# VH-VL binders against q0atu2, part 220

Target 1, 119 residues: q0atu2
Amino acid sequence: MLDKKARIRTSREYRNVFEKGKRLSGRFLIIYYVENALDNNRFGFITNKKIGMAVIRNRIKRQLRAIVREYQGQVKNKHDIVLVARAGIGKSSFEGMEKDYIAIMKKAGLFARNANKID
Short names: E, the ipSAE of ESMFold2; O, the ipSAE of OpenDDE; V2, 0.75 times the mean of E and O plus 0.25 times the DockQ between their complexes.

## First folded at step 9 (VH-VL)

Design ud19 (framework fv_recibokibart; at its last look DockQ between E and O 0.84; V2 from the best seeds 0.00; counts 0 for: pae E 2.1 > 2)
Fold by ESMFold2, look of step 9:
Structure ud19 (fold): chain C 119 residues (1-119), chain A 121 residues (1-121), chain B 108 residues (1-108)
Amino acid sequence: as target 1 above (119 residues)
Amino acid sequence: QVQLVQSGAEVKKPGASVKVSCKASGYTFTSYYMHWAKQAPGQGLEWIGEINPKSGGENYNQKFQGRVTMTRDTSISTAYMELSRLRSDDTAVYYCARDKYYWEDLYFDYWGQGTLVTVSS
Amino acid sequence: QIVLTQSPGTLSLSPGERATLSCRASQSVESEYLHWYQQKPGQAPRLWIYEASSRATGIPDRFSGSGSGTDFTLTISRLEPEDFATYYCQQYGDTPLTFGQGTKLEIK
């Protein structure tokens, strides 16, 4: 479960990431990310209606939160990161989402250099 | 009308650098990402990277990492791509192209006319 | 990275004939992220088909796109003289963004 301080909550906070940050596309995710002025990371999640009905979108959002929570200790601090679920994510497994998250976070240089990962 | 106008052709020696410009008009420059692509003579297209024109934040194709720098000047709606340590296989036409800021409708709807860079010794 | 392989490399046909251009991806790409561009000699690429099957503004309805997963097709029902060009597929399904090597559609 992500702490309240680790959540991007307002439209202004989301817009700041999109306007001031960078983006990278993975197979199931797009991340938008920017350094923040806090002493912690914050995460936001977007699942659009093209993915499916609310039950599917809610499940995907829960899975993404779980993945982020599992790896949040490895993320370089002081970043706001928005995960956007792409159209194909409903066809993926939890493991598929997790692998994509790891790959794209590495491509973005957002994992700490000396973190150990077995995936 | 949307228009992307690039700087003129350049001839460079191996080891030099080149900086290509792409001036945007007919739209809000900071509302679209700018991309660059390479097309060597008789070859297909290769994506180089992108820049967020509002922040200057960039991401590069790993193949070009370390040799490419993308910048912009929002006061004149112009994006730049600089390629350093040029070699003969950098001879190509370089294009700028834009796509939308957000995660929907991600395709290159407008392209610059291209800039020929020739690297010869 | 996702490799897009177009076939054939060159397609020689006459005006009035039907053309079928193939694009195969090394990994599955959602249709929303597969696009086609047309390029004539000395010109920049132009967006032609986006999201696998949607025609860009001003593109004639003799052009149609289809496919999903790893196999995508651009079809021209009756070739016109202006249709002879090189066509590239492009994927936005993963980073780095990649293009196919192109199919040159030339007049026989």
Scores: ipSAE 0.597, ipTM 0.876, lowest interface PAE 2.1, mean pLDDT 91
Fold by OpenDDE, look of step 9:
Structure ud19 (fold): chain C 119 residues (1-119), chain A 121 residues (1-121), chain B 108 residues (1-108)
Amino acid sequence: as target 1 above (119 residues)
Amino acid sequence: QVQLVQSGAEVKKPGASVKVSCKASGYTFTSYYMHWAKQAPGQGLEWIGEINPKSGGENYNQKFQGRVTMTRDTSISTAYMELSRLRSDDTAVYYCARDKYYWEDLYFDYWGQGTLVTVSS
Amino acid sequence: QIVLTQSPGTLSLSPGERATLSCRASQSVESEYLHWYQQKPGQAPRLWIYEASSRATGIPDRFSGSGSGTDFTLTISRLEPEDFATYYCQQYGDTPLTFGQGTKLEIK
């Protein structure tokens, strides 16, 4: 599980990322990201009913958290990042989600130069 | 009523730059992403990129990366697209277009009238 | 990138006839992210069908959209003179956003 300090938790925090940040749309994810004034990254996750039933949404959210946790040490610091799950993500494998996450994060230039687990 | 009004036609020499404007009205300018598209004469549409009018955060098609710059002036609800190092194949009508929401209903519901940019020696 | 291929390139029909326009994607696109636009000469594109099957505001009932996965269709049940234009499909399933090359619907 992500540390509490690594989580975007409030509506205001989410709004700040959406309004002040940039976005990139991948196949399964849209990421919104903005620099923060902290010494750590924070992650948020959004799943909506278009993705499927609550059980599916919860599974996806759990999977996304796992992916983010796996690569969090390789992400450039001082960023708030919100992951929005897109339609079709429920049909994807975990590996597919991971691949999409890596691809979109690369496009955003959010991985550190010395990242080792980037496929 | 939502309106996107673009600047007038431009004629440029190869190697020059062009800056097209798109003035928005009838809605909160900073609440919707603005996109730009290219349409060469008799051809289809190409997506150039998008900008968050509130933050100025932009995202470009790699095809145009390095030559395109999207900006905005929130005080006058105007978005700008600048294309540099112009070449003949940049001759096209350029459109600004609004997408409806940040992550929902991702389609272009309103378009500018287009700006013809002609690049010729 | 996702390539959208429309067919036919040109469709010549008469008023009153049925028109079927195809849009094929190089990879699967969710219906939520497939849209259609109409464009007439000298005018900007106009949103026509969104999310594969939803008519934009003011669009007549004779227009319908369908499809899923890689195959999408725009159908005009009974052509009216004002329907002759170029129609483009567009995907928002992945970046970069892409358009089909268009189908020109012209009067026979």
Scores: ipSAE 0.661, ipTM 0.904, lowest interface PAE 1.0, mean pLDDT 93
ESMFold2 (binder alone), look of step 9: mean pLDDT 93; pTM 0.950

Design ud2 (framework fv_recibokibart; at its last look DockQ between E and O 0.73; V2 from the best seeds 0.62)
Fold by OpenDDE, look of step 9:
Structure ud2 (fold): chain C 119 residues (1-119), chain A 121 residues (1-121), chain B 108 residues (1-108)
Amino acid sequence: as target 1 above (119 residues)
Amino acid sequence: QVQLVQSGAEVKKPGASVKVSCKASGYTFTGYYMHWAKQAPGQGLEWIGEINPKSGGENYNQKFQGRVTMTRDTSISTAYMELSRLRSDDTAVYYCARDKFYWEELYFDYWGQGTLVTVSS
Amino acid sequence: QIVLTQSPGTLSLSPGERATLSCRASQSVESYYLHWYQQKPGQAPRLWIYGASSRATGIPDRFSGSGSGTDFTLTISRLEPEDFATYYCQQYGDTPLTFGQGTKLEIK
């Protein structure tokens, strides 16, 4: 499970990432990321109603958290990262989401040099 | 009352650099991403990249990676696109365009008038 | 990247006729991320249809957009003289952002 300290939790924290961070758009995800003053990374997740019903949105969030958790140790330190789920994500497989996450994180240069699980 | 006003036409030699400006007015400059597009004579449109005017964070089309630099001056609500190592096929009209971002809808609602850049020896 | 192919390249019609412009994507694009722009010679593109089917502000109701998946259409029910221009579709379903090559709607 994603540690509490590894979560973006407040609106202020989210706003800071959106305003001061960079963004990259993938097929299923848009990531917003900015350096923080902490020793750890924090992740946020956003879904909207256009993805689908609440049960679908919750499923997507669970899947995204699982993906983030899987690769958490390979992400460069000192970043706040917000994952925004795009409309088509509900039609994607878990592998598709994971692939998109990896691709977009690579493009952002957010993976550590010694990352081993990066395709 | 949103307006994007670009700098004037440029004539450059191959190998030179060009810097096009886009001055925004009528809205909060730092509140919207700015994009740049290329349109060669008689051709369609190509996306060059985007910049977050507030943070300065930019993303480029890989096709232009290494030759394009997007910057901004928030004090005068102006975005800049610099293209280096110019070649003949860089001859085109370059547009800035505001990104209207509502999470689900991403489109360009306002465009600059365009800047013609001619590259010739 | 997602390639958008518009057809036909040129469409020659007379005022009063119906125009149908096609935009085909190389892979599925959510309707929210498919847009149309109008461009006249010497002018910048103008947002025309957004989200596949929503008219931009000030766009006459003779214009309509439809489609989903890989096939999108811009329709002009009754052409007016001012409608003759080049129309481009554009996707924001993935990066890099891409445009169709355009359909030039010219007067016969």
Scores: ipSAE 0.432, ipTM 0.858, lowest interface PAE 1.6, mean pLDDT 92
Fold by ESMFold2, look of step 9:
Structure ud2 (fold): chain C 119 residues (1-119), chain A 121 residues (1-121), chain B 108 residues (1-108)
Amino acid sequence: as target 1 above (119 residues)
Amino acid sequence: QVQLVQSGAEVKKPGASVKVSCKASGYTFTGYYMHWAKQAPGQGLEWIGEINPKSGGENYNQKFQGRVTMTRDTSISTAYMELSRLRSDDTAVYYCARDKFYWEELYFDYWGQGTLVTVSS
Amino acid sequence: QIVLTQSPGTLSLSPGERATLSCRASQSVESYYLHWYQQKPGQAPRLWIYGASSRATGIPDRFSGSGSGTDFTLTISRLEPEDFATYYCQQYGDTPLTFGQGTKLEIK
């Protein structure tokens, strides 16, 4: 579970990432990200109605949160990162989403050299 | 009306650098990402990278990483792409193009007219 | 990266004929992220079809796009003289963004 300090919560916080950051597109995800002034990382998640029905969107959010929690120890500190689910993600497997996340985080240079996985 | 107007043709020697400009008009410059693409003579298109014109944040195609720098000046609605350590195979037309800022309907709806860069012998 | 392979490389036809241009992706691409551009000599590319099947503003209805997965098609039902150009497919399904090598549609 990500604690409250590791969550992007308000519309203003989300907008800051979009406006002040940069982005990368993966097969199932787009990430928007920016360096923050905190001592920790924060994560946000966006799904929209284009992805599917509410049960599908809620499942996707839960799966993405689980993936982020599993790999958060590898993420360079002091970043705000918003994961946007792309159309077609509802057809993917958990493993497919996980591989896509790893790939785009590597492309973004967001994995640290000495990060440890947090269970 | 949306326009992207690029700087004029350049002739450079191997090892030099070139900086191409792209001036935007007819829309809010900081509301759209700017991309750059390369087209060698008689060839297809190759994506170089993109810049968030509001923040200056950029991402490059790995093929160009280390040689390309994208910048902008928001006061004159102008994006720039600089390519260093030029080689003969960098001879190409370079285009700027914009897409939307957010994740829906991402495609290049407007393009600059192109800038020919020639790298001589 | 996702490689887009267009065929044929050159398509020689006369006005009034039907043209079919193919774009094949090395990996599946969601149709929302597959686009087509038209380019004439000395000009920049122009957005033509987006999301595999949607025509850009002002594009005549003789142009249609279709396909999903790895196979995409641009069809021109009745060629007009102004349609002779090079057409590129492009994917926004993964970074780096990539283009096909183009199909040149020329007058026979």
Scores: ipSAE 0.732, ipTM 0.899, lowest interface PAE 1.2, mean pLDDT 91
ESMFold2 (binder alone), look of step 9: mean pLDDT 93; pTM 0.945

Design ud3 (framework fv_recibokibart; at its last look DockQ between E and O 0.78; V2 from the best seeds 0.69)
Fold by ESMFold2, look of step 9:
Structure ud3 (fold): chain C 119 residues (1-119), chain A 121 residues (1-121), chain B 108 residues (1-108)
Amino acid sequence: as target 1 above (119 residues)
Amino acid sequence: QVQLVQSGAEVKKPGASVKVSCKASGYTFTGYYMHWAKQAPGQGLEWIGEINPKSGGENYNQKFQGRVTMTRDTSISTAYMELSRLRSDDTAVYYCARDKFYWEDLYFDYWGQGTLVTVSS
Amino acid sequence: QIVLTQSPGTLSLSPGERATLSCRASQSVESYYLHWYQQKPGQAPRLWIYGASSRATGIPDRFSGSGSGTDFTLTISRLEPEDFATYYCQQYGDTPLTFGQGTKLEIK
């Protein structure tokens, strides 16, 4: 799981990412992201209501948190990143979500070269 | 009424730069993303990139990365696209178009009238 | 990137006829993110159908869109003279955003 300091927590923090950052659309995800002034990355998660019922949306959030945790060592530091699950994500596999996350993070230039995965 | 009014046609030499403007009216300029697209003569549309007009943050189609710069001036509700190191296959009509700021209902509902850029010796 | 292939490239029909325009995607696209635009010569594209099947404001009900996955269609039940134009499908399902190459609907 992500620790407390790696979480975007307040509505103000979320709004800051949307208003001061930029976005990029993937197949199952949209990311909004901005450089921060911290010594670490922070992540936020939003599910589109069109995905389905709360149990499905919560499963999606858990899967996305697991993906982010697995690859966080590859993420360039000092970024706030909000992952928005798009309406079609409920049709994807975990592997499909993972592939999309890797692709969109590379397109955004947010992966550092040669970073290792974290356990 | 929502309008996007673009700057006039331009003729440029190879190697030069061009800066196209897109002035918005009839809505809150900083509440919508602005996109740019290219249409070469007799051809289809090609997405160039987008800009968050509030922050100035941009993302470009990789095909144009390194030659395109998108900017804006919020005081006059105007977005700009600059294309550098022009070559003959940059001859095209360039359009601005907007979509919503957030993740729902993303489509280009309003377009500028287009700006013809001709690159010739 | 997702390639959209439209078929046919040119469709020659008369007013009153039914038109069917195809858009095929190289990868699955969620229908919410598949859109159609109409463009007449010398004019900007206009949003026509969004989310595969929803008509934009002011678009006549003779236009309908359908499809899912990789296969999408735009249908015009009875062509009017003003319907002769080029139609583009567009995906917002992945970056870079892409358009089909267009179907030119021309008067026979």
Scores: ipSAE 0.765, ipTM 0.900, lowest interface PAE 1.0, mean pLDDT 92
Fold by OpenDDE, look of step 9:
Structure ud3 (fold): chain C 119 residues (1-119), chain A 121 residues (1-121), chain B 108 residues (1-108)
Amino acid sequence: as target 1 above (119 residues)
Amino acid sequence: QVQLVQSGAEVKKPGASVKVSCKASGYTFTGYYMHWAKQAPGQGLEWIGEINPKSGGENYNQKFQGRVTMTRDTSISTAYMELSRLRSDDTAVYYCARDKFYWEDLYFDYWGQGTLVTVSS
Amino acid sequence: QIVLTQSPGTLSLSPGERATLSCRASQSVESYYLHWYQQKPGQAPRLWIYGASSRATGIPDRFSGSGSGTDFTLTISRLEPEDFATYYCQQYGDTPLTFGQGTKLEIK
């Protein structure tokens, strides 16, 4: 499970990331990221009705949390990162989402130099 | 009355740099991403990159990576695109364009009038 | 990157005729992320259709957009003299953003 302290939870926290951060767009995800003043990373997740019904949106969130958790230890510290799910993500496999996440995070330079689980 | 007004035409030598400006008015400058596009004579459009005017965070097309720098001055609601190590195939009209949304449905609802940059020896 | 291929390159028609412009994507693009722009000589592009099928503000209803997946179409039911221009499709299904090479609609 993703630790509570590793989650973006408030609207203010989300707004801060969107306004002060950078973004990178992939096939299925858009990430917004900004440095924080903490010693840990925080992750946020956004889905909208373009993805599909609530059941689908909830599934996507669970899958994204799983992906983030898997690679959490390899992400550079002191970042707030928001994952925005794009419309086509509902048609993607888990592997597809994972590949997209990895690709975007690489482009953002958010993975540690000694990361081992990154394709 | 959203408007994007760009700087005037430029003539440069190969190897030089050019900095194009885009002054925004009629809306909150820091509330919308600004994009830049290239259009060579008689050709189509290429996306160069985007910048968050509030944070200054930028994202470039890999094709231009290493030669393009996007900046902004929030005090005068102006975005800048600098292209260095110019070559002949950089000759083009360059456009700034406002991004409609932060999240999805990314399209350009307002454009600058364009800036012609000519690179010739 | 996603490549957008427009056809035909040039379309010569007369006022009053129907125009059909195609935009094909190298891979599937959600309709939300496919847009069309009109450009006349010496002018900047102007947003024309967004989300594959939504007309921008002020765009006449003789213009319509349709399509999904890899195939998108811009249709002009009855051409007016002011409609002759170059039309570009654009996608944000993936980074980098890309444009089609354009279809020039010229008067016969």
Scores: ipSAE 0.559, ipTM 0.884, lowest interface PAE 1.3, mean pLDDT 93
ESMFold2 (binder alone), look of step 9: mean pLDDT 93; pTM 0.948

Design ud4 (framework fv_recibokibart; at its last look DockQ between E and O 0.74; V2 from the best seeds 0.61)
Fold by OpenDDE, look of step 9:
Structure ud4 (fold): chain C 119 residues (1-119), chain A 121 residues (1-121), chain B 108 residues (1-108)
Amino acid sequence: as target 1 above (119 residues)
Amino acid sequence: QVQLVQSGAEVKKPGASVKVSCKASGYTFTSYYMHWAKQAPGQGLEWIGEINPKSGGENYNQKFQGRVTMTRDTSISTAYMELSRLRSDDTAVYYCARDKYYWEELYFDYWGQGTLVTVSS
Amino acid sequence: QIVLTQSPGTLSLSPGERATLSCRASQSVESYYLHWYQQKPGQAPRLWIYGASSRATGIPDRFSGSGSGTDFTLTISRLEPEDFATYYCQQYGDTPLTFGQGTKLEIK
């Protein structure tokens, strides 16, 4: 699981990312990202009822956290990143989500140049 | 009472640049993403890109990447789209359009009246 | 990118008739992200249907939207003179955002 230090936890923190950050929309995810003044990255996750029932939303959130953890070491430092799950994500495989995440993060230029696991 | 008012028609030579403005009123300018679209004469619509008026963060269609620059002036609630290295096939009506939602449907509920840009030698 | 193909390109009908406009996506699009716009000559597009089936504010009941997956439809139950225009479908299921090429609904 993601360390507490690596989590966006407050509404104020989320709002800051939405208002001051950039966004990129993929098929299954929208990411909002902004530079922070910290030495680490923080991640937030948003799922809504359009995805499905609570059990589905929780599954999606768990899967997204797993993806973020897997690639955490390859992400440029000093960023707050919020992942918003889109409606179709409930019908996607884990690999599909991962692929979408990687694609969006690449487009955003958020992977470090020395990243070894970016596909 | 939401309105998007764009700048007037432009005539440019190939290789030149054009900057179209879109002034917003009737709502909080910085609370909605602004999009731009292209419509060539007698043709359909193409998405050019979007900008977050609050942060200035922008995303462009790959087709226009490298030639388009979106900016904004929050003090006058105005968004700008600049297209450089103009060519004949850039001749079109360009629209600004307001994005309804940040994370959901993402449709355009209000449009500017359009700006005709003519590129001719 | 997701390509939207509208059919027919031109639809010639008379007032009072039923109109059916199709929008086919090259890959599946969630209904939340499929929209329709109306455009008349010399005017900007205007939001008409959003989320595949929801009428925008002020849109008459004779207009309806339906569909899912790759097939979407805009239906006008009884055409009025003011309904003759070009209709575009649009998706935001993936970037880049794309539009259909449009269906021109003209009076016979």
Scores: ipSAE 0.476, ipTM 0.868, lowest interface PAE 1.3, mean pLDDT 93
Fold by ESMFold2, look of step 9:
Structure ud4 (fold): chain C 119 residues (1-119), chain A 121 residues (1-121), chain B 108 residues (1-108)
Amino acid sequence: as target 1 above (119 residues)
Amino acid sequence: QVQLVQSGAEVKKPGASVKVSCKASGYTFTSYYMHWAKQAPGQGLEWIGEINPKSGGENYNQKFQGRVTMTRDTSISTAYMELSRLRSDDTAVYYCARDKYYWEELYFDYWGQGTLVTVSS
Amino acid sequence: QIVLTQSPGTLSLSPGERATLSCRASQSVESYYLHWYQQKPGQAPRLWIYGASSRATGIPDRFSGSGSGTDFTLTISRLEPEDFATYYCQQYGDTPLTFGQGTKLEIK
């Protein structure tokens, strides 16, 4: 599970990432990201309402948290990163979501220089 | 009335640079991402990249990385795209276009009129 | 990157005829992120259909979009003189954003 310090918690924190950061669209995810003034990364998770009912959206969030936890040690420090699950993600496998996350994080330049174990 | 008005046509020599402007009116400039696209003569559209006009943060199509720079001046609601080390195949019409910040309904609803850049020896 | 291939490259028809324009994606694209633009010579592209099937403001009912996965179509049920233009599909399903090469709809 992500530590409390590694979580984006407030509406203001989320809004800051959306309005002051950059973004990249992947097949199943959009990431919004901005440099923060902390000594650590923080992650937030949002599901698009078009994905489906709450039970499906909650499953998607759990899967995304697991993916982020697996790769968090490879993420460049001092960033606030919000993962937005796009419409259609419910049709994806866990493996498909994971590959999409890796691809968009690399495109964003958010993985460490020696991230060859991810590609 | 939403409007995007671009700077006039440019003629440049190979190796030079060009800076195209896109002035926004009729909406809050800092509430929409600005994108740029290229259309070579008789060809289709190619996405160059985007800029967040509030922060100045940008992402480029890898094809243009290293030669393109996107900036903005919020005091005059204007976005800029600069392309350096021009080549003959950079001859094209360049368009600005906007979309929303948020993940819903992302499409280019308004476009600038285009700026013809001609690169010739 | 997702390649969008439009067919035919040029479609020659007369007013009153039905037009069908195809857009094929190299990878599956969620319909919400597939869009169509119309462009006339000397003009900027204009948003025409968004989310595969939704008409932009002011677009006549004779235009309809459909499709899912890798295959998308734009249909014009009964061509009017003003419909002759080039149509581009565009995907917002993955970065880099990409456009099809266009279908030029011209008067026979």
Scores: ipSAE 0.651, ipTM 0.887, lowest interface PAE 1.8, mean pLDDT 91
ESMFold2 (binder alone), look of step 9: mean pLDDT 93; pTM 0.951

